VH-VL binders against Peptidoglycan editing factor PgeF (pgeF). Designs and how they scored, part 5

Target 1, 264 residues: Peptidoglycan editing factor PgeF (pgeF), of Synechocystis sp. (p74606)
Amino acid sequence: MTMGDDLWGWQNINGSPYLTCALLAPWPHAFFTRAFYPQLPEQLITYLDPQGKAFRVKQVHGDVTLTATEIGQTPLAPDSTHPPADGIISDAPHQGVWVASADCTPVLIGDLIGKRVAAIHAGWRGTKARIVPKTIDKFLALGSELKDLRVALGPAIAGEVYQVDPWVALEVGQSVQAVQKLATEEQQWDHLSTMVNPPVLPDAEPEKYRLDVRRINQLQLLELGFAQEQIAVAPHCTFQMEELFFSYRRTHTKEVQWSGIVSY
Short names: E, the ipSAE of ESMFold2; O, the ipSAE of OpenDDE; V2, 0.75 times the mean of E and O plus 0.25 times the DockQ between their complexes.

## First folded at step 1 (VH-VL)

Design c10 (framework fv_canakinumab; at its last look DockQ between E and O 0.01; V2 from the best seeds 0.00; counts 0 for: pae E 13.8 > 2, placed apart)
Fold by ESMFold2, look of step 2:
Structure c10 (fold): chain C 264 residues (1-264), chain A 124 residues (1-124), chain B 107 residues (1-107)
Amino acid sequence: as target 1 above (264 residues)
Amino acid sequence: QVQLVESGGGVVQPGRSLRLSCAASGFTFSAYGMNWVRQAPGKGLEWVAIIWYDGSYTYYADSVKGRFTISRDNSKNTLYLQMNGLRAEDTAVYYCARTGIVGATDEYPYFDYWGQGTLVTVSS
Amino acid sequence: EIVLTQSPDFQSVTPKEKVTITCRASQSIGRSLHWYQQKPDQSPKLLIKYTSQSFSGVPSRFSGSGSGTDFTLTINSLEAEDAAAYYCHQSSELPYTFGPGTKVDIK
């Protein structure tokens, strides 16, 4: 398989498209599109593993990742049938782990050797709180090795259209340790705005910036020691590709798409 | 430059109706939520209503709910307030105000630009 | 509905002196508190957003602080042009509400 966009493939079930990533080929997985609404993970998992069990959480835009077993041990979120978290790691075969998104980054992870998989919901709040690095730490604590992990950052709102206030851009940018360690905020802004493939872009409106949350998550992973070849970043924008994805920024409605990966 | 200009105010008798307009220029109107805020003579500010950038969600202060309707026409860059069943307590200067872009700022709206206001007087 | 109170209602201040205005919320609003200035015969103008972030073109003598239920607007070295009413505004939940205002006059 060649590098770059060759990693991402469109698949189809009865006229409904979904996206897969070659880095995750060993595991049944999907970044589903809006075409599968209103199906839930309990139905969607049958497309991936008819014998699998779906696990999900009440997403709260935080930094907590639970194992499938821990889901059963964690108190439920208020008025929900699921515990609060924004990531899930499998701990047995035939477990599907799922996250919902409508602009926030869905992150799917597989461990080639340890066989565990994860799904993470990474919006700007979770990215600022470093949910992805914290989930990697949990993989390592469970016995995984960094070199064996494969990470796919799925369809999300693109930096070129994700307008934010300056403090959001700066505080999310500071979650990259190389940025945080710079002596002044002026240096931090300069670094975030002028590096190759910058995560912070200008906006035509004064006092607004554009933020590439997927790029920040990618930088966090590289900082942990991932090789470029272990990380795939989808170029797909949920805001701009309205025929394929729901976008909270575009419509302010609650509809979501699901992304999931199943352990073997 | 961002500009908001209200119009349609005047003197009306109780029970009658007025429609206020707010003409917007200098920004992409269809990307912003909009609000009406009023100020009775010699009094403080009172928030009246909000409408989302696409018109799909509206919310009203209890004092006007059921009598006032906020709306927008994005093709004309115009915000409206239809005021029915006017009462003496509705006498105020009415301002239109812009909220920020939805997303990082949608749970923390601040009103970054305001119009000059239009006076509505309800008296017999 | 979240009630905001402000103190003092009115203050007359000698030029170049410090002005402090307090806003209190009836429940926690995090940092979703904003400050507006309204000069005589003018519309309100945004001064401070998100508790402490100055809006574009606002002089550096204006600053904000606080969190939760207790917030402060400070004018460091009052200028004659700062004679105005000042309002706090919460945006943590609908309906949005304003404080009753604080009038600041030059002595």
Scores: ipSAE 0.000, ipTM 0.447, lowest interface PAE 13.8, mean pLDDT 89
Fold by OpenDDE, look of step 2:
Structure c10 (fold): chain C 264 residues (1-264), chain A 124 residues (1-124), chain B 107 residues (1-107)
Amino acid sequence: as target 1 above (264 residues)
Amino acid sequence: QVQLVESGGGVVQPGRSLRLSCAASGFTFSAYGMNWVRQAPGKGLEWVAIIWYDGSYTYYADSVKGRFTISRDNSKNTLYLQMNGLRAEDTAVYYCARTGIVGATDEYPYFDYWGQGTLVTVSS
Amino acid sequence: EIVLTQSPDFQSVTPKEKVTITCRASQSIGRSLHWYQQKPDQSPKLLIKYTSQSFSGVPSRFSGSGSGTDFTLTINSLEAEDAAAYYCHQSSELPYTFGPGTKVDIK
């Protein structure tokens, strides 16, 4: 049994299901499903906090995380309504921070003491660029302590079905410091494929691999000093659970579900 | 099934001491934080104290701070409340209540199981 | 400390009617609010945790909602056995505090 399976539960609004994580129970939060499409954060926030203000960014599969304040201060491109970033940290009460995803990993963070929350969009590129560790660094810079943070990795495409090219698997795997320190690529491949709950597995198709992006993010967090108990990884696969989630890999459409958390 | 049984209540004069016990069974006692909550006759609930699963931390309500001591013996599956300098306003039914989170730490707790309570009456 | 208030103090309700109890916090507590039921001459029992999550064995007629400072416990179609006092509880900050309670009686 994967650690954290019992931490995940389903809620509903008017019969439409959404996912919650017990680690984030103190905060209004939701990993929404396709049932809520095409509602936007500005609408969804009302289900979590009637007093809340929604914050989102133009996701670009990068490694930039902005505070709510920074979002308001960032000049916008002529053709954009939001600043480019892939992570958001709250800096006041009643701020709902949101990321959109299909197969990419949505990450929600809560600080028990500092009261800040975050939403992070972590696809394979952002993960490779270590967006989650960088966001954690920003938390620390703002006065948070690592021990007070709770992290939930939401529904995403599972490693079981996420087929990637070898170079993608290796580059994303190398974002884990312990892997990068290994002397040869052969050793790196071996480690990535043989460790407990391996993030990289062979595929039936020659010269293809299966990549678990959530597992890589978890490993990155563990390397920072997170305890296992601070991290929850959803077992839900956006690709396989088509009745609940959108998947770009499955349909090649641009529908997304929103994940959000509200500060207090 | 989870069971909590309080004992040690009784009638005492102001200024005296009393020690309450809570015997736990039906779960791994050492894995859970424990609480004392009291209820004065005809009144509402008042949280009194919490102790971490391993006894490493304790917190008290201001109304009892300096007078009450919460402790536990995990080898005996027992929670204690040492009450010194008892006052009339300490008169209440005292409940032991389990923290619903395994390994109670700085997380936001709820109390998922309660004992039947033991009555403490402080009267001259 | 965070002060919780409840409304109303008392309700006398006919069976099958809807009951609504409100709890308000002196400051934002997110969803760190819980509800307990205490029947006469019994110990409190956990009813709802973290605003809206029903505890094991709790009938579906009970539900909780809210966020921040305002919370609601709803009993959809009151049963005779629901006669009890109901308390909200915050665990956002120490000391943990309870609301004053709402007594629900059967008319």
Scores: ipSAE 0.000, ipTM 0.492, lowest interface PAE 11.7, mean pLDDT 93
Fold by ESMFold2-Fast, scan of step 1:
Structure c10 (fold): chain C 264 residues (1-264), chain A 124 residues (1-124), chain B 107 residues (1-107)
Amino acid sequence: as target 1 above (264 residues)
Amino acid sequence: QVQLVESGGGVVQPGRSLRLSCAASGFTFSAYGMNWVRQAPGKGLEWVAIIWYDGSYTYYADSVKGRFTISRDNSKNTLYLQMNGLRAEDTAVYYCARTGIVGATDEYPYFDYWGQGTLVTVSS
Amino acid sequence: EIVLTQSPDFQSVTPKEKVTITCRASQSIGRSLHWYQQKPDQSPKLLIKYTSQSFSGVPSRFSGSGSGTDFTLTINSLEAEDAAAYYCHQSSELPYTFGPGTKVDIK
């Protein structure tokens, strides 16, 4: 984690806390806590922009990001009223884009000049599939410039507690190009565990590892040419901060919190 | 509702090949990892193979590694198991089973829905 | 691979009696242990996920407990429809493995 706590601030609506990030100050945005359950994006957007329209997708842990317009043009998932995707980019003013999480990383992005915003659901599978870099590519294709983008990686399960199988840690780690280019898996393990602020940590349990998914996403962004100052990584752990966040790893229940950002 | 329907089973001689299919409906097939699990007559359950939601990763039980290939066609909502070099010990009912994915979580926990199974008998 | 063992392998139980089935793992699996019921000539059905959480539609007489290496499935008051084989399954690491099963008969 390269960004500090000073970028992240607690706000309050009617006694219920939510997080904001200073890098996203130009846009109405929030990383909502469990206190807002069971409110959905259609209600939550009224706290951010009374004129806003909420957009959401059926999250499938993939690498697809849709624009708000594309959501209306994409076939619905058979079991849902929403199309399958894990990221949304705005393409008009007053569009709120939303993702749900209960350990996976919510990523909110804003374009200072183009005014477009995005929300991405990035668990380990989406991170392995490079959904964040693919969404950045889509920003660039729409006319955004890398230097104008600001990225906040929100509350998620922290690396210090996220116990995973070796194959998960290795395959997520291999999504980082510097790792993938190494000739052997032995070299890849060594790099992932010895680099500065390593994304893979040893676990007390034999043949298990701890994985920092937010750190992997940060490394992917840095490889794309982002400056450290353009990226904020939340210090908050959904598993450990029980009063504030739902965590599937902790409870194995389906309750989620929402994160969203609104274009203007 | 979630439905999984296996087909392609039958009687086959040792050393030959057979391809099983599993037709999925009632859910977003491309969002879920899929598994094959088998059960020899009168015996317990044995996990065979998994394929990730996008087909990018597969893993096999040692008993079938190198002989069986799991694959999927997300455009057809169909899971496959190509079985080569069949042996008498491969005789079993083969089930396709969906691995659980829950909303905003990224876990592969349990097999929440199973097909009715298709019988493969390898005999001379 | 992680080996799961179940005990007992078989039990015949009078209706309304309590049934206890044990599953032991060769190494710690946390809470990544699931229970399935299979009636004769039917496919397996999920009963309990993550050690103790009931799957939808499962009667409240079924409950699970345990952690690490020792796990238990309990049927508090056996009904005739509960005559089946019961399997534990670990999802802690690949390859996934099942226990050998416990057969529960009535009478």
Scores: ipSAE 0.127, ipTM 0.585, lowest interface PAE 3.3, mean pLDDT 91
ESMFold2 (binder alone), look of step 2: mean pLDDT 93; pTM 0.956

Design c11 (framework fv_canakinumab)
Fold by ESMFold2-Fast, scan of step 1:
Structure c11 (fold): chain C 264 residues (1-264), chain A 124 residues (1-124), chain B 107 residues (1-107)
Amino acid sequence: as target 1 above (264 residues)
Amino acid sequence: QVQLVESGGGVVQPGRSLRLSCAASGFTFSSYAMNWVRQAPGKGLEWVAIIWYEGSNKYYADSVKGRFTISRDNSKNTLYLQMNGLRAEDTAVYYCARDSGDWNYEPLTHFDLWGQGTLVTVSS
Amino acid sequence: EIVLTQSPDFQSVTPKEKVTITCRASQSIGNSLHWYQQKPDQSPKLLIKYASQSFSGVPSRFSGSGSGTDFTLTINSLEAEDAAAYYCHQSYDLPLTFGPGTKVDIK
C-alpha cells in the first residue's frame, strides 16, 4: 500500500462489502455491492443517514437530471412510482440521491461549498447524450462553482471487456468535443485509439471494438475545465468482479446494485 | 382505449420525402420509448428506429441512417418518422410500436403495443 | 448486428399436432428474446417475452424456452386460429433485430 495512491476503499456492514471514494469523504455515500440485494434506496439510506430521505427515478438511458423538488412535480413513468430521468440533484439537506447500475457508470458528485450532491446513471447512451456535462450545467445554474465540485465515476463495465459495434464506439467518442472537431471519421478513430489512456481498444473479434465509457465521461469533465484531482475513476469492473457486482452484459438478469450520496 | 394509429403513408416517387405520424391514446405517451418497424410486401419484420422518453436519444438501422429522422411531440402524444431520399427498397408497411417499459434499468425491451400500420409505396 | 435465424421456414400442420419453432442467435443474448405472432393482414402481437414468460391473455398452449443462442417456441396443440407467421426478436443490443419468420399453416 502506498500513501495517497488509494482513492477507493472497501467498507463493511455485517459482512457485506461496499465501496467509498476519498474525494467524496465530506458526504455520506456508498457504491453498494450485490451483497445488499434486494434492499432498495429507502432501506440503504439508513446506513448513511438515519434522517435522510431517499430519491430515485425510473432510469431510461436519457440525459435528464431532476432536482429532488422536480421529482415530485414530474409525471410518473409507466408501471412505475417514479418519474423518468437518469440523474438527481439534491436541493435541501438530508436528501439521498440514488442510481442503480449493472454495468452502466454510477456517477456521484458533491459540491464542497454549495452543499448539493448528485447521482447520475451514465450508460453509453446517456454518455453519448452528455448527461454528465448537462448535470454540471445544472449545478452551475443553481449557484455551484466548478472548482468546488468533486466527481467519482464508480464501478462499471471496464473498457477491456465492453465489446461494442463500431458505430457505438464512434458515436460515444464523438460526444467528446476534441473528437467531434476532427475533419474525418478516420481521424476520429485514430484519436480515440491512440490518445493517452484510449477510450477505444481493439477487439479480438473482427469489426468489433472495446469501449471505456468511464474514460469518455472523464474526458467530458476535463473538457469542461475540471482538474484531474477533482475526478476519481474506479478501477473496478462489474463484468469481471462477479462476486461483488451484478452485470447485465454477463448474465442478462434484472438485478442491480445501488449507489447513493446524501446532502448535509 | 390504449392504441396507436399510424397515418401519412401513400405512393411516392424515388428521391422524394414522406412524413409518417403515430397518434397515441389511452396511456401516458411521454413515459414510453417508441419504435418504428417496417415490413416489405410478403417479407419479414425489420426494425427501423427507436426514440427514448425525452426525445434526444435515438438510434437507427443502418439501412435508413442519414435519410430517416425519428422524432416525437409529447405535448401532442404523437411519434413521427420523416423519410427523405426514399428508395424502392423502402416500400413497406410501417408500424409504430411501444417499448413495454417493464425493465427498471434498460428501455430496450419487447413491443407490447402495435399500431395497424401504414403502407408506403416507392414507385416510379 | 446480432443475426437471428429461424427454422423451419414453413410448416403445414394438422390440427391438434405439436408445433416447434427454433430461433438461433449469432451470439449469446441471455434471455433477451421475444416471440410475436402475425396473422394475415394484421399487426404483430406479442406472445412470449424474455424467452419463457407468457404475455397477458396468451393461451397456455404457447410456451417458450431457451437461453444464450438457442430458443424454442412451442404450440402444444395447434388450433385453427394459430395459422400465422411467427417471429423472434432480440432486445440484447442495438440495432434491434428480428428473425426471418416461420409460417405455420393448417392442413
Scores: ipSAE 0.012, ipTM 0.433, lowest interface PAE 8.9, mean pLDDT 89

Design c12 (framework fv_canakinumab)
Fold by ESMFold2-Fast, scan of step 1:
Structure c12 (fold): chain C 264 residues (1-264), chain A 122 residues (1-122), chain B 107 residues (1-107)
Amino acid sequence: as target 1 above (264 residues)
Amino acid sequence: QVQLVESGGGVVQPGRSLRLSCAASGFTFGSYGMNWVRQAPGKGLEWVAIISYDGSNQYYADSVKGRFTISRDNSKNTLYLQMNGLRAEDTAVYYCARPEEYYYGSGTFDPWGQGTLVTVSS
Amino acid sequence: EIVLTQSPDFQSVTPKEKVTITCRASQSIGSALHWYQQKPDQSPKLLIKYVSQSFSGVPSRFSGSGSGTDFTLTINSLEAEDAAAYYCHQSWSLPYTFGPGTKVDIK
C-alpha cells in the first residue's frame, strides 16, 4: 500500500488527464476529467478495453443497482433509452460499467476473486438511502465475499465546501447505523460533528452545515466490516478543482464527467 | 522510511510559553491530519489536539483549550504546538502522531514520534 | 467525553499463560476501539485496530474482540517481550480518549 494521495495517480491520453486508483489496478478503470466532455461511455471504454461493451443507466438519485443482464431485461418507459438506476454490477467479462457525476460521489468496486465490477452514483439522496451497502449486499448475493472487494470513492464535492440545510446533514448522517442507534437527535448531531474526520462541519452562515458525503459512504462501508485497506477515498474536490472537474454546485449546468471500470 | 521527530521540549516555569515542533519525513505530510498526545511521567496517554491536513480545522482537549494552539507548515513538513500559560499538570512527554490511514485517516495512530519532555516546575 | 476504563490495572503473569485485558466505554463506540502497546521508555505501538484487526507485524498471539461497550485484548501465550503497558483508545468521537492502561509484568 501507498500513503494518502499516492493511491491516486494522474494519467494522460492525448494531453487530457484522468485519475486512477491503485486499489483498482487489476481492472481497467478511470475517473475521467472534464477534458473528455462530451465523450460518452461508449467512446470512453475504447481507452480502457477495445473489446468492452459500455453499460449505463438513467440516474435518478435513488438506491437501485442493476446487473448488466438486468439492464437489458428492464422495460423502458416511453421516450427513454436507459432504465432508471444509480448503480451497475457486471455479470460477464468485458463489461464496462459507468456513472456520471458533477459533485456526487462516483464509487468504483472490483471483486478480486469473482472478477465482477460495479459503478455507483452516490449523491446525498443515494447515500441517505444506502445505495452503496445495498450494492454490496447484491455482490454477496451473487457470490462475492467482502474480503475480496476493493472500493474507490472518487472525485466529489468536498465537505469543506458542501453547504447544506440541517435536515440534509442529519438525514444523511442517520444512514450510518451507529448514528441512527443514538437515543436523541442532539446526540446524533454531537457525534456527527465531533467524531474523527467529522462528516458534518460547521458553516459560517447561521443554520447551515457542511456535509462530507464521501466520509458518510466510507463510514457505511466500515460498518459493513470492510478493512480500511480495502477502501480508497480520493482527496479531489470537484467544486474547488474547476480546471479538472464539472461541479453542479459551482455552475448549475448539466455537463458531467464519467467514471467507469471494466470486468475481465 | 516514515518518521516523526519532536523537538522543543525543556524545563519551564509556570505561566511561561513553549513551542514544540514535529518534523515529518517519508510520506506526503500535507495529506494527513496530525495529532499531539501527551503522557505525564508514570501515567497514561492523554490526547491533546488534532489539526486537519490543510490546517483549516483544529480541535483541542478541554484541559488545554484556550492555552495551546496546534498549527502546521506543509511547505516545511512540520507540525507545531504552541503552549501558553503552562501549568505543573502540563508536565509530560509530548508525542507527535500521524493517523495510520490515508488522507481521511481514522483516530488510529501510526507512526508516533519518540516524544519530547516538557517539565513545568517552580 | 467518552470515558474508557480498563481492568485489571496491573497483572503479573507466568510466561506462556493467557492474558485478558478488558476495556469498557461509557457509551457505545461501534467498532472504533484500538489497542496500543508501550514498553518502558518507548513510544506506543499500534497492536489491534477496529476491535479485531491486527496491525502489520503484530504476532498472532495478540487478538481483540468485543462489541457495544465491552472490549477485550487477549494474549494467548505471553512471551517475555510482551511485558508492557496496554492502552485501549476510542476514535468514535472527539475528543479522542484512552483507557488508563493495564501494566503486564512477567513473574
Scores: ipSAE 0.000, ipTM 0.401, lowest interface PAE 17.5, mean pLDDT 88

Design d01 (framework fv_daratumumab)
Fold by ESMFold2-Fast, scan of step 1:
Structure d01 (fold): chain C 264 residues (1-264), chain A 121 residues (1-121), chain B 107 residues (1-107)
Amino acid sequence: as target 1 above (264 residues)
Amino acid sequence: EVQLLESGGGLVQPGGSLRLSCAVSGFTFSDYAMSWVRQAPGKGLEWVSAISGSGDYTYYADSVKGRFTISRDNSKNTLYLQMNSLRAEDTAVYFCAKDLYDSSGYEFDYWGQGTLVTVSS
Amino acid sequence: EIVLTQSPATLSLSPGERATLSCRASQSVSSYLAWYQQKPGQAPRLLIYDASNRATGIPARFSGSGSGTDFTLTISSLEPEDFAVYYCQQRSDWPLTFGQGTKVEIK
């Protein structure tokens, strides 16, 4: 098959499956499945880079991304051993950056030339707050160029099953600049529901919508000037693939899977 | 720890008004839809009203439409139910209830202890 | 509105016995149905959400099944603390509605 074929591949360690993305091949990386629970980033990094140091944050569904150095300089969150943030960018070799998810979108990024990597936790709140664009701005401020970045949006709750109230769908949709520029909310709804691969889908329940958070993040990246070929979107749904993934929407439990990427 | 505390119940005459409050802690209030559910003495549960996390969308049972108004003050972490034109059949324990999902699933994982409203002369 | 009918109204059983509670919807609610337990003088407690998912902290003896119009709550082996009133609730359409309740009482 050509390099433009299926970007997502299953790998295995000791009988346990994990997912990788061909766009991120230059970096040790994984979207781990529930099979690795309850292993934490400090243990999981040994599968990717035995010399690596793991970095993680107390995820608060916000828009803050810290560098590995900034993590050590930021006050800890209340009742936590980690500072509050939802994204991490590496700033030295052998740094593994990690995010937990159980429906929220894990976003892994690598810089082909600058060698830095990032992991972002992007649920609907972080997506509304534009954490992914803000993290890209931070890459650029650190010396990265847009054309050198590769982005993978990993397993998350699929739009086909993510039922939300109208205000959630509209406010997340308004984070896309093309939507925000439309004069009326009626025009915004129309655009979100009729565009190619619409991020807002009809729901069987009246006055409810289905929201594709990965699609909104993809639209935000495209607006920044990313080429489609720089972005990989996983087809995997955490809610529907219960053998492989934890899903908060399905079980309302705090069990999570981890996604990480290591700089070199 | 998640906590919901109702207040404002009491005895009121038919045609009167009351405002119920529900003070919440232990979660990000603005991210969750909230509901009021009532239970008449010796009877089952009846959903009364719901409000989205932003406060922009409200829903009502037909029995209370036009008489009750649900609202919230996200800066004070407080849910309200303004009850006007009260009738004897509104006599019930009123519970505030938190949505299970941060995207408004309207299945309730946490409830307050309830506040009794008695409508009689 | 969607009417939920629970049966039986009262279920008289002994500790250790299996309890099977039914909830029937007047029209399809897909899987958008929850089960609650209520003890005298207390607020309801969520047991099962979206037809078959056990809520946090709920013992494994509680299970839910069904879709569309017919739903079942099963308690595999009754413990003394399980004697209570049980309600189903749908979130498929406005207004939200509850069943009338099934009382599980000691024989």
Scores: ipSAE 0.013, ipTM 0.542, lowest interface PAE 8.1, mean pLDDT 91

Design d02 (framework fv_daratumumab)
Fold by ESMFold2-Fast, scan of step 1:
Structure d02 (fold): chain C 264 residues (1-264), chain A 125 residues (1-125), chain B 107 residues (1-107)
Amino acid sequence: as target 1 above (264 residues)
Amino acid sequence: EVQLLESGGGLVQPGGSLRLSCAVSGFTFSSYAMSWVRQAPGKGLEWVSAISYSGGSTYYADSVKGRFTISRDNSKNTLYLQMNSLRAEDTAVYFCAKGPYYDFWSGYEDAFDIWGQGTLVTVSS
Amino acid sequence: EIVLTQSPATLSLSPGERATLSCRASQSVSDYLAWYQQKPGQAPRLLIYDASNRATGIPARFSGSGSGTDFTLTISSLEPEDFAVYYCQQYSNWPPTFGQGTKVEIK
């Protein structure tokens, strides 16, 4: 988290704040705040690229990432105009890829050489299912090299306030290969709670834990061979920063903010 | 075809034991939490027990804690409920059910979306 | 545990009539409430999840509404196959709990 604050900057348009990350400077991108509600990706893209076309999916908390072309080839989700998926990768210039969140982690990725971009919706279920590593595999299959990728993990519910049941913390933690390879669940709990910047924290309430989903995603990326400098983790908490972000945990309403990135 | 098929029910004496099985087909069993829900004759539904996808975490209703043990064999796509020290009050149809998942933003069915047909357990002398 | 109270216990109606079933929670369950239909000798069938979303294959005449502590299941025009027992269920807090049921019977 040491470099997170230096990499993240606030921008403003028409009096409304949005967040950007220095690692993604080559691409038009934004982690939009609640101030832009109820604008949809089709409107928001005009702030980033007037020539851009917006792509979005029906988010189902799974592990599927589609290319922009595949979105047009995939059957629509029930009661939706979009196919079911939780990630999108661009496969042509001027494609904006978008994900919605209100506590789940929006992940934006860019390829410095291949110029393709991705947006991923990574809640605890998607993180457990390793959607981010699966999307990286898809980048590699399309010709990207790991060393050229830059990843930003945006505003999400912070570990310090994300109270979960023990089984959620353990099952999400087990998505990390170093954890999964430990012989016993006792060893897995110990590792998750005592490692550097632990993703699982004790909670004051008995039989509850706090879970840092962004940290788990960071650990998954590091296991793939990413350098620390290729990954930015936002210090912003959607639950605690109520003036800037919607949070389902805080309000139990289904209002969302959007994050997107545009290829060139 | 998605199917949950319970077996192992029957008549048992008070203080006795019984093991229920639920054979699962049509979805990736090892990826989902599973539960047992029971219904006494002419009564409503009562959640009994749940087990995580890996089998590492288990939960029990207060009425069965210390007497019932939920387990799973992911290699055989089978869920189990070991019932010990059975009481007349345990008489019920026992349903195997997929879920519950815990996600405040899931956007899909975290309720019990798939149910078995049930198996009747009668505890009587 | 969270207690769910359903009312009325029995609702006597004719085919074509509108049915309105209530479920009240002892504390807020946000929108983590499901509705099930059960016919004699059968397993429960999921109708509604997240208070207002219809499950796959459920006819449009079924709708759910409410949030927090007060929830409603509405059947806009009863079909003969809709006469059954209906249960609400919360999955906001462990343990998951069910209401006692509302029987919708033919008048």
Scores: ipSAE 0.012, ipTM 0.438, lowest interface PAE 8.8, mean pLDDT 88

